VHH binders against Dermatopontin (DPT). Designs and how they scored, part 27

Target 1, 183 residues: Dermatopontin (DPT), of Sus scrofa (Pig) (p45846)
Amino acid sequence: QYGDYGYPYQQYHDYSDDGWVNLNRQGFSYQCPHGQVVVAVRSIFNKKEGSDRQWNYACMPTPQSLGEPSECWWEEINRAGMEWYQTCSNNGLVAGFQSRYFESVLDREWQFYCCRYSKRCPYSCWMTTEYPGHYGEEMDMISYNYDYYMRGATTTFSAVERDRQWKFIMCRMTDYDCEFANV
Key: E = the ipSAE of ESMFold2; O = the ipSAE of OpenDDE; V2 = 0.75 times the mean of E and O plus 0.25 times the DockQ between their complexes.

## First folded at step 19 (VHH; framework vhh_7xy4_2)

Design z4 (from y1 with D111N; at its last look DockQ between E and O 0.48; V2 from the best seeds 0.00; counts 0 for: pae E 10.6 > 2)
Fold by ESMFold2, look of step 19:
Structure z4 (fold): chain B 183 residues (1-183), chain A 123 residues (1-123)
Amino acid sequence: as target 1 above (183 residues)
Amino acid sequence: QLQLVESGGGLVQPGGSLRLSCAASGFTFSSHAMAWVRQPHGKGLEYIATISGSGGDTYYSDSVKGRFTISRDNAKNTLYLQMNSLKPEDTAMYYCAKRYEIFGYTIDYFNRKGQGTQVTVSS
């Protein structure tokens, strides 16, 4: 990615509280605007603040060929203290996150906000590398490919580090009519 | 509803001129840098020109410098591309793009699958 004014790369990160959806230990609910999906996930870890994370999300509109979402919902909860794997049901795309923090386990439970795009099916799915790359590090996942969409995630929980690594499940969506998932 | 609608393309002879327009809605237009990109048939995407939100700063690719001029009218929420001295190699589908700053990165969004305006330069 290039900077607009002659810079070939942008390396500046603004660690502003204005961008965080939560304070440490705070529950939160984040939804993309209608017709948009999550394209970036950023997080900072605070060991001294309950071994918890602050989160920042970015959204972008889906292409016109995908149309308007036909239905949106919160997926089944993924409980704190568990490692889990989940994708949006009904071929949904991730359009938000909801989470509560539990001090007794120093961990969070999670839900995806999912939106279905009628007659479009996921295919050519892959998993990202670990985010963060090492427990306790900053997390900075950005989807640079406009044809790939977040379908869900898998996580691992470290009882020693009291942190999670995430791998996001990214899929293409058909540009022709499809009624059933093939992924 | 965020929308970018391109227009003004068509068939022109070499050496001719066209003016492309992009009508924008659903966001604060003057607060965002904008770009024009093109895709020749069967080829990859090429970035053409960018303009700052205020209109004070512009950048052009080497392939169009001196021939194309990007501009904007923030009162009308409209982006323009004036294309002069057109060549057959300028034949492509043209898209306008909204620039986003996400985590300090700059990325362009445009709807490649649904919109655009075709420019064809031939006799």
Scores: ipSAE 0.005, ipTM 0.274, lowest interface PAE 10.6, mean pLDDT 81
Fold by OpenDDE, look of step 19:
Structure z4 (fold): chain B 183 residues (1-183), chain A 123 residues (1-123)
Amino acid sequence: as target 1 above (183 residues)
Amino acid sequence: QLQLVESGGGLVQPGGSLRLSCAASGFTFSSHAMAWVRQPHGKGLEYIATISGSGGDTYYSDSVKGRFTISRDNAKNTLYLQMNSLKPEDTAMYYCAKRYEIFGYTIDYFNRKGQGTQVTVSS
């Protein structure tokens, strides 16, 4: 969405040692540093290791104008084997992920870690394309537009492929406190 | 806690020169590439120059190449932009910005830019 500024760099996608937050079949809890939100999600799929994925995340500081987070919390659990749609309550932004693997369904349950910033409200929300593009593929979602924040996600689970596709919900936030506590 | 504070802007005549400064804090300055961007009134944000963490590599947009020079003093956590041969079209709010690398991608995350410094080129 932003133009190419011509800073020469060679992009190399090496998923082998990408600082994964988890091993296959293991749970994890990832939280951004204080005042940061999730801006990127990377994952690789391993069919042999329980049809599970390793995950990595990147966080970025929120704008100064947004202020400090007023509160943070863990959202309700999204159960393994089920499709789900969830956004942070109280106009929160996604600032972390927690997950546990379940052998019985070869899938993971998920929780969002959310942070609220004063009484700012989301607007102009949209959903990303599916990540990964196809089941079993590596996924690399990076928010290139710093005006948008991750508010949540929706996922579909394939019982055949034993994998999930994700769409992330991205929103802008008002530069003022609004009257709505939960939009 | 990341902060960027731009200064040095002002009113100059065409052909004049200005030197902008950006005081950085809240992060390891020398470990990050920095950039200057500008926003003319009523227009979008425009990238104009970038410099590597060490200062060894610099890059410029075609619009400022040959006229502007980006530099840095890592000991002072300061980024500079020497602007020569200024033109009316250089009139804009100028911001310094920290460049990020995520998963091998360079990301221009300019929402942490400072309040900017106004440069006005007019006769």
Scores: ipSAE 0.340, ipTM 0.670, lowest interface PAE 1.1, mean pLDDT 89
ESMFold2 (binder alone), look of step 19: mean pLDDT 80; pTM 0.816

Design z5 (from y1 with H32D T106R; at its last look DockQ between E and O 0.38; V2 from the best seeds 0.00; counts 0 for: unsure alone 63.9 < 65, SAP .674 > .668)
Fold by OpenDDE, look of step 19:
Structure z5 (fold): chain B 183 residues (1-183), chain A 123 residues (1-123)
Amino acid sequence: as target 1 above (183 residues)
Amino acid sequence: QLQLVESGGGLVQPGGSLRLSCAASGFTFSSDAMAWVRQPHGKGLEYIATISGSGGDTYYSDSVKGRFTISRDNAKNTLYLQMNSLKPEDTAMYYCAKRYEIFGYRIDYFDRKGQGTQVTVSS
C-alpha cells in the first residue's frame, strides 16, 4: 500500500554490531516502549555459535486513532524444536519478544508480548514471505504497510540446518470497537 | 502519546497560496526530522518535503521544488509548509510525518486513520 515514498536515500544494511538484544546462546526479553508496537525484525545466524541467531527489533508508536494500549501481557511459550503458529490473543498486537536458547536442540523457544487497544478487531490479515529467505541467511523484515500491524507469526524449523524461517502475520485494525473479544 | 495535527488546508484558485501547519506533541520535536507528504484522491502517498531537526537541511521533491517551502518552529513544536503557485495537480490530502530511522530505513509516522488537511486547487 504505502511502501516506498521515493525518498532520495540509498538503503544500507549493516549487520555488524547492530545493537543486538542478545548474544548467541543467551536468552533475551525485548519490549517496545509503552504505546509502541514492533515494526521491524533483524537477525543474523551463527553456525559456529550453536547455530543460533542474534536478534534486533524496532518499534513505532501506534497512530492516534488507535488510542492507548488497554492491557499488555506475555503469551504462552512456543517450544524449541517445534514448528508453531501463534497470534496475540484478545486481538492484541505484537509489542515484544522473549526467547531462551536450548543447547539440546540448538533452537530457541519464543513468547510474544502483546498489547490490546480498546476493542479493535483485526481484519484483512496476510502472512509475509519467509524470513530469512533461506536457512542460515540474514533476515531483515521491515513493515512498510502503515495500515497493518503485526499480530503474530508462524515458523518452520529445520532439524538439518538448525534454523528457523518466519512468516509474520499482518492485519489491519478496525477504527471502531467491535463485539468480538478474540477474532 | 505522539500526536500530529495538520491544519491550514482549503480551497484556492490556481496560482494561489496556502500555508499549512502541523502541531506536534508527545515527543522531542526539535531532535527529529519531519516531513510533509500528500495523497491525491485514489492515489498513493507522495513524499514532497523533509526538514532536519535543526531546520538546517531541507529536501523537496521535483514536483514542488521552487514552489513549496518547509520550515519549523521548534519553540512552538510546529512544522510548516508554505505552498505558492499552486496547481490543480497539488490537490490532495496533506499529512505531516515524524521521520524514523530503523535499521537504516527511513520510516515516516502517519496517523493511519487518515488525519490530515485537505488542499483543493480549482478554478
Scores: ipSAE 0.395, ipTM 0.716, lowest interface PAE 0.9, mean pLDDT 88
Fold by ESMFold2, look of step 19:
Structure z5 (fold): chain B 183 residues (1-183), chain A 123 residues (1-123)
Amino acid sequence: as target 1 above (183 residues)
Amino acid sequence: QLQLVESGGGLVQPGGSLRLSCAASGFTFSSDAMAWVRQPHGKGLEYIATISGSGGDTYYSDSVKGRFTISRDNAKNTLYLQMNSLKPEDTAMYYCAKRYEIFGYRIDYFDRKGQGTQVTVSS
């Protein structure tokens, strides 16, 4: 089953502890169910007391032709206080997020949960626009396109706004076994 | 493991009829809304019919309303599409889909790279 966040409940920037995976400044770990990948990222910004975001995620099964994941892992950590760019190693698809808040930096470190689907490789990749479009805004990114999967992200930090903008890296996957270990 | 397998397509003359089937497994079929979508060659996807988990509520696109009937047999985990008065414009690959609700948005799961079932209407 998938969540029952009904229209228009989640569309009005509703803040609730049950609608988010973390409280303000709380660390969290989110994994999709087995055989599923992240297809949506939602976030709301809180400026008060050092600025932070609450996050929510949603998952869907990969297409039947892609099969089941052959291995899953937590990717290398992206340190707090840095701008970074990362895709899942081993041609993995993003199936989760993990994060901790550091009060000394007023920022978070991040890790992707990544799953490899046999020997399939990403191709025809593109990068989303900025999420949020303006610092401090709600982020509501629904990335499901029937042939595209989240491979990773890049993020930039504004010390003035104490917020981050994200761009997600979206790729197709081959329908044949690919000889490259990582693309 | 979620699985949707379409069948019943074929070649038919204008005005003819076909019944498509979709065998479902790997989820609680009776709990979920289902849909039929189609993709004509070289064109975008078109959503054509939707049915609630119980079968009590249906929706049809204007292009098929009055000609097509969606139904389900929850005892057999099977979705159907009865297509009558077929037109050349109905020529497409047909897929069944499971409805997901994500943050209030409807997203229909199906495998575009899967088998589907081809319907061809020509003379």
Scores: ipSAE 0.518, ipTM 0.761, lowest interface PAE 1.5, mean pLDDT 85
ESMFold2 (binder alone), look of step 19: mean pLDDT 79; pTM 0.818

## First folded at step 20 (VHH; framework vhh_7xy4_2)

Design aa1 (from z3 with H32Y; at its last look DockQ between E and O 0.62; V2 from the best seeds 0.46)
Fold by ESMFold2, look of step 20:
Structure aa1 (fold): chain B 183 residues (1-183), chain A 123 residues (1-123)
Amino acid sequence: as target 1 above (183 residues)
Amino acid sequence: QLQLVESGGGLVQPGGSLRLSCAASGFTFSSYAMAWVRQPHGKGLEYIATISGSGGDTYYSDSVKGRFTISRDNAKNTLYLQMNSLKPEDTAMYYCAKRYEIFGHTIDYFDRKGQGTQVTVSS
């Protein structure tokens, strides 16, 4: 598959709701509305429900000065049971998440939905603290800052705790044309 | 596509008045609280006034209380700031903002890199 998985999709709540996008053990696909990016991630851990998590997300529009997204895609998959680091390729910003649960490893694989804003480049990048702060805890991360955007994440996986901690990669985007023709 | 377009700024003498406007589009205007924010040159952002979606509740910073009035016309999708008794310290770039509530947090959307509307109070 090109990164699209044929999992049962659940009805998404928009960014104004506090509901969850998935049941435990179920796959899901979440995309921000066009022209919006992920600004918040919530999650609750359910040890007795397969050591899995329910997730929710919120989106906000990008500033008008950033322009319109020129293309969007699902990034390459990050396999379950592994520590990984990924940013959206091609200077993309994170505009969604897709995930499938695997009973054999009690963990999930992950993909970012990425959107490119042509003529804009990331800079001044930093990583958040761990989310959750301790394995098994609830996660409540607000990343919206009118200067910074989510570019990706790095994760650690604990086989003992059967859970994953996230650090999100946050970058500013230029307000000038940073791209040059290659000659 | 969400847009907020500020206008009505200009050069005015101390004690003068100006009325700022913010044309809003791309969302149900009456469903959201709105704010005016300003950035004086070389200083940080200051939130100065907030109004509820219906227009029934308003809040002002101490720096503008009694001098500025926030209002809205939900039929015209327009936010206003009436600025009276202007002082040199009111000189700033002014922006309107749409207020979001996300997971129990308030986040104000505006384009800080947009034009805004400049207010200059000088003799």
Scores: ipSAE 0.521, ipTM 0.758, lowest interface PAE 1.5, mean pLDDT 86
Fold by OpenDDE, look of step 20:
Structure aa1 (fold): chain B 183 residues (1-183), chain A 123 residues (1-123)
Amino acid sequence: as target 1 above (183 residues)
Amino acid sequence: QLQLVESGGGLVQPGGSLRLSCAASGFTFSSYAMAWVRQPHGKGLEYIATISGSGGDTYYSDSVKGRFTISRDNAKNTLYLQMNSLKPEDTAMYYCAKRYEIFGHTIDYFDRKGQGTQVTVSS
């Protein structure tokens, strides 16, 4: 599954000492190196710059037990202005983000880049607390438990604050191949 | 793909010594600080020693300070842990870890699904 996305490939640029992947009001496409998944998300909000956020991500290699990724793809687009819930299909893990800013709603649309590791199955999934804790605040989500992988996220949008809160879906993965319904 | 393979564990009597090794591959070994962690059966992970990429700086937990020595051979992509004056409390599965800096936070990564090397100290 290689989803069609309308964004041209954008080279990664570091726009700050913190390594932001985007400027406000600009789109971005971020992918982890092969064999790595997203383990951290950082963001700062700028009200003056279209109530937009700059984003940064960190990736880490998956354990040897998972092997090499079997397939990677872009998921369906999540539209700006809407709340959404999404996990990687086919028991994939989040290995990147793509986003475009929309001035009309002062919000972004989003796509996950997902990678599947053989037929490993998720289990013991949980949802993080809200990031940021409050609209307009900086967010810094880091997974310190590397037995858990980001499978997806749910997010809410405030039309008043023109900002989003995120909860990330974290799951363990089996060390064997199995048949398991997508979660 | 990043690989860390531990070896050198075994059964020793109290007061004995062991030398653990960790063979690293899949990354530029000398560019990263490395660490040893251990996990006693039924307990959580314990960070016990760290060494800088160049090997010039080392750090030890109080539990092993003065008894354990972390070192590395960057030419061989190998991390070592010399363990002296071993105690029953040192019984654990030992893992080597690659250090990461993420958004100003220090993160220790190791393949928890890997084999590790078992150290058992018993009379």
Scores: ipSAE 0.294, ipTM 0.631, lowest interface PAE 1.3, mean pLDDT 88
ESMFold2 (binder alone), look of step 20: mean pLDDT 81; pTM 0.822

Design aa2 (from z3 with D57S; at its last read DockQ between E and O 0.34; V2 from the best seeds 0.46)
Fold by OpenDDE, last read:
Structure aa2 (fold): chain B 183 residues (1-183), chain A 123 residues (1-123)
Amino acid sequence: as target 1 above (183 residues)
Amino acid sequence: QLQLVESGGGLVQPGGSLRLSCAASGFTFSSHAMAWVRQPHGKGLEYIATISGSGGSTYYSDSVKGRFTISRDNAKNTLYLQMNSLKPEDTAMYYCAKRYEIFGHTIDYFDRKGQGTQVTVSS
């Protein structure tokens, strides 16, 4: 994000012991702390363990200008084996994930945990590139631009590869309350 | 509730000095590295300086090295930036940032739409 970064940090991608929120074939429920939203998603694929993935997430606080979350809720379930597109209802931001594994289809169902911030509205939305880049690969999506928030995702399931690719929907939020409850 | 409140900005002549402060709350201050970043009007964000949680290590961008000093008082949950030999190009909105390490990546938390403290260096 910075043009010149003088902090001597190293970017590393060690997926072996990353504090996964789940084991393969197990369900999980992950929620950000209050006032935080998801800013990063990491996952590894395991073909031998039911063609399943382990997941990890990172959260960060929303800006003070956005205020405190007004309400949070779980969205509807997105079925395993199906492609889906979903954004948080009521202009919410993604603040967590739930998932359950299904052996019959070697896939997972998903739910977003969403939080609404006053009457702020999303705008200037875009979709990320595909994660992972190829089926069976590790994925690491990190949002470096705090002007954008995760509103949802679209995902495709390959019946051949038994894996999913994801695109995350990122949006700006107004710095004022708008009149639209859900845009 | 995480809060970072900057102060100490103002208008100064070239060659002058300012001392910025950042009052932190809502998290364990001493456990986190902190940074100063700035954004000139109409330009992108620029990293300035970083200090470790304990204060034992400091790092600076080349643009401010030798002129700025970052420090902290963990007992007061306060971050400081001593700015000497100020130049017109130092004119910007200055933000205090809490550093995160996410999946091996360093990320700075601050609110560009929030407070900040304006520093203007002009004759």
Scores: ipSAE 0.510, ipTM 0.770, lowest interface PAE 0.8, mean pLDDT 90
Fold by ESMFold2, fold request of step 22:
Structure aa2 (fold): chain B 183 residues (1-183), chain A 123 residues (1-123)
Amino acid sequence: as target 1 above (183 residues)
Amino acid sequence: QLQLVESGGGLVQPGGSLRLSCAASGFTFSSHAMAWVRQPHGKGLEYIATISGSGGSTYYSDSVKGRFTISRDNAKNTLYLQMNSLKPEDTAMYYCAKRYEIFGHTIDYFDRKGQGTQVTVSS
C-alpha cells in the first residue's frame, strides 16, 4: 500500500522468476519500448542458485516536451570482474540493459542501451546511494522524481561475495537545444 | 505517443468556478487511474485529486476537498476537474497525470515542462 505520492514505502519482494528478465547466470537483453526510458531497477541475489542476480526493470515514456529519441545504440561493454564507471555517450539516456555471465570470472559484463533526444543535454546530475546497500541484499531503485533520467552508473565488484554494487547517475535534461552534443 | 492535453484554465474572480479538461491518447484510458496536480508559482507540486480507472473511487487533498470534483468520461478519453469556490491560493499551473504502479510504488506521469493549463484567481 502506498501512503504518499512523494515518498515510497519499502515492501515485500517477490522472489519468483516469472517477473524477472533472466534466470541465474543467464544472459539477457532488455530494452524499454520505443520512446521510454528506465525508471526502476529491481534485483535479487540467489546465493544457493549460482551466486548471481535476477533483474527486472520498469520504464516510463519521456515527457512530451522532450520529444522522440533521435537515435539509440548499445554502449561499449563494461567488462566482468572489474569496477567501472560509464554514462551514455552523446548525451543519451539509459533505455535498457544487456548482460552476459562469464563462468571464468564468476561475474557479468554489462551494456547500456542509450537513446539521444535531439540536441538536449544533461544537467544537475547526482549519484544515487549504493544498490544494494550491502553485497547480497535485494535492491529496489526507483526514480520517484520523474524530472531526472538515468544516464549511467558506477559499480564495484566483490570477488568474495560474487556480487556488484551500483550507484546510478541521474540527471535532468534541458528544455532547450545545447550547442554541444556531449557534456 | 502518450499524450495528455490540459485545457479550461483562465482568469476567475474569488468564489468563481472553472472546469478543466484533459484529453488523453496513446494508452487505454479506462484501465488507468488519473490525477490532477498543480504547481503554484515559485512553489512545489501539490497532488490534489485522483480517480480510479472506472471512476468509482476518488481521493482529494484537504486543500480542495469539498470544492473540487474529479470525474472522467471513458467514452471520450477525457478527465475533468470541476473547481468551485475558487480562492487566490488555487492560482497555479494545473497538469493532469497518468498514474503508474511500478514495483508497488505509485508514480504519476506528467510533463512538468509542458503546457499545462493556468488558473489565476484574482480580483
Scores: ipSAE 0.534, ipTM 0.769, lowest interface PAE 1.5, mean pLDDT 86
ESMFold2, look of step 20: ipSAE 0.489; ipTM 0.743
ESMFold2 (binder alone), look of step 20: mean pLDDT 81; pTM 0.817
OpenDDE, look of step 20: ipSAE 0.257; ipTM 0.612
ESMFold2, fold request of step 22: ipSAE 0.493, 0.488; ipTM 0.757, 0.730
ESMFold2 (binder alone), fold request of step 22: mean pLDDT 80, 80, 80; pTM 0.806, 0.812, 0.809
OpenDDE, fold request of step 22: ipSAE 0.398, 0.376, 0.349; ipTM 0.689, 0.681, 0.666
ESMFold2, last read: ipSAE 0.467, 0.492, 0.479; ipTM 0.734, 0.736, 0.747
ESMFold2 (binder alone), last read: mean pLDDT 80, 80, 80; pTM 0.808, 0.810, 0.808
OpenDDE, last read: ipSAE 0.349, 0.309; ipTM 0.663, 0.638

Design aa3 (from z3 with T106V; at its last look DockQ between E and O 0.57; V2 from the best seeds 0.41)
Fold by ESMFold2, look of step 20:
Structure aa3 (fold): chain B 183 residues (1-183), chain A 123 residues (1-123)
Amino acid sequence: as target 1 above (183 residues)
Amino acid sequence: QLQLVESGGGLVQPGGSLRLSCAASGFTFSSHAMAWVRQPHGKGLEYIATISGSGGDTYYSDSVKGRFTISRDNAKNTLYLQMNSLKPEDTAMYYCAKRYEIFGHVIDYFDRKGQGTQVTVSS
């Protein structure tokens, strides 16, 4: 009956293009459909609702030449209240996000959902501009480029604004088999 | 999985004709706008033609207007490009693309590193 030890995440809203995946202060877990990666991130900020954000995401399939993902996992957690930089381990591409809100710090912890495309390695990486451009603004980032994929992000935190700016790490993937497990 | 498989390319003389096909699978074909794009060797990508999901609206680049016709058969999940009065400048790798609208932005899906279908117009 009761007693399976584990903490399930539930979606609080559907994944519609017009919806949000979370209410303010609510945890969420978002995964792209199999074989898809995150290509867009939207967010709105509400200072009076816990200095928090509602998020939405969009996914697109990877090209056929990239193949099928061989494994997927939740990356190591990035704790609330900290600035951080993280890419998916094992040459993974970002295919989702998971987050919980903490009232005590008015901030969220974060995890990427990462999918590995065996035999392919990232290269020619670059970092986007800040999203949002100024703390408290709406965020509307479209990261899709035919040859670039989201590998991770870095964030900065303002204690005054109680908000984060994000830069996403975008890389190309090889069209040949590479022998490196991580790059 | 979503697949777009181009075919029907080949070698033709100037003034000749070809009909390209794109077999689509892994999505509801009739619900999405489709496009043909081409890339001449060593040159940038050129969008040639687009067609609405129903097939009722089409658009053509000036370089092919009046010579090429985009069409689709939603019962067969197939996109077509009828290419008439071919010129050497039409020589390129041709790809079909599925159009997405993502948060109000149009993004075309196709595999730039895939096979495509080569069209070569030579004297």
Scores: ipSAE 0.540, ipTM 0.762, lowest interface PAE 1.5, mean pLDDT 86
Fold by OpenDDE, look of step 20:
Formats: sequence, C-alpha cells, structure tokens
Structure aa3 (fold): chain B 183 residues (1-183), chain A 123 residues (1-123)
Amino acid sequence: as target 1 above (183 residues)
Amino acid sequence: QLQLVESGGGLVQPGGSLRLSCAASGFTFSSHAMAWVRQPHGKGLEYIATISGSGGDTYYSDSVKGRFTISRDNAKNTLYLQMNSLKPEDTAMYYCAKRYEIFGHVIDYFDRKGQGTQVTVSS
C-alpha cells in the first residue's frame, strides 16, 4: 500500500550533471525508486532567488535482508517558517521528499515519503551534524555507511538568514521483525 | 532486482591461493565499477579491491596489494578475485559489491545479501 501525494506542483528536473530536482521557488516531489531509500542530500542556496534552495537526492537499494517495502506513505506536512523534528512513523525509512516554497516566509514546507520494511526496528540511531554547516552554504550529506538509514530529520529555520539547517536521523535496522512499532 | 552471488571460498593453508567469483544480475554490469569487500569475524567490512566498469582501472587496499587481483568478465557478468599468498589475516567473509557514485563520491553498495563466500586461511 502506497500513500498518495497531493502536491499539485510538478517536479522540475535539471538534466545537468547536478540533477537538481527543483528550480528555486518551485515545489517538487521526489521519490526513490521502489525498494530504495534516500542516502544523500545535496543543496545549494540562492539568496537572490527568494532565499531558496535547489535540492538533489540520491537513493540506494536497501539490502535484501530488509526485504521489499511493505508500505509507503507521505508523512504529515512540516510547515514553512517553523522548526520541526520528525521521523518516519511506523519505523519507516525516508524514501523521498516533497516540498513547496512559500514566498511569504521565504521558506519551504516539507513532507517525508516513508517506507516501512516489514516490522523491522531501528536501533543505534544518531543525529548528523548540521547541514549546511552555516546558513547560505551548500550542503552535501552522504551516508557512507550502507547499514544506516535515514529515519527522519530535524531542522531549524533562521528568520534572519531565511535558510534552514538540517540534522538527519540515521538508524540501523534490525534484520528481524520486532514487536515494537513506531519506535 | 540486483543480485550478486559470490562463490569460490574455502579453507586454504597459508601461502595458498583461491579464486573468488561473483555472478551479477539485475543491472548493466559493464556500466558499473565493482568491488570486493571482506568482513572478518567480529570486525567491520573492509574494502579491498575495486575495478572500473571497463576493467581498465583497478584499485587495491594496502592489505592485499600485490597478492590479490580483481578482474571481470563483462560478457559473463562475473567479477573475480584472485587471491594469492593468502595469510591467516585474510580469513573473512568475502562479498562483491556494486559501487555507486553519488555526487562525485563513491559509495559501496554491498551485496543485497549476497550470501558472501567464506575464506578461511589456516594451517
């Protein structure tokens, strides 16, 4: 079962080598291919273009040990201008992003696309450092350890810089089904 | 689906040789760099060898350089690891891996549970 995504905004594809999924000020909806999760996030900031960011994502297949995703869905929207902390519910893994830009706030709202893999449970979770390191900078987060999966993120928004910093929540997943849902 | 199946492991005496094979399917084999990684018992995964898609470039970790040779047959979608002068410290589960390049960075994708092949070097 897959969740619906209701963003009316088309994803723009940059066919350059950078492969940006959006243009500044435009919304986008990015989903990993089936059975893949997000493993990298790249972004560049453009102050002149509404203090907005272009985004790029990379996905990788999950190990066979996790099996096929049993369910995927879109999480609740995280509103523009607000700081938020969110992990995929039901022990899901981040498999995509939706976002749209709000001119009034010069910020974006966000949704995670999450996929659950049976009843696998997260453990040994940690939070990355801030991306970008400083507001206005490019960010390049890559998970080099394939055993860790993105479960979610926390982000802060600077009303002054009109930019966000991100920390990604990375977890290992059990190779067995656990009894705890939504850990 | 991407599949990698390792074979060729076994028990060998120090100084002996083994040749590992990896049968690949589910992707365009020749378009991707491949690697061998190993995991000693109780230890983490270790990158040991990489070969470009064409086979023209090879890279080795210092631990195996001069002793191991990575090669591939793109017509057969097979990756090989010739292991010579084996040492007890080479004892590990060996996996083949597809290498991904993401944003200019190389990420090793380890076998979607390729069962791996156990190499044991012992007298």
Scores: ipSAE 0.171, ipTM 0.552, lowest interface PAE 1.8, mean pLDDT 88
ESMFold2 (binder alone), look of step 20: mean pLDDT 79; pTM 0.801

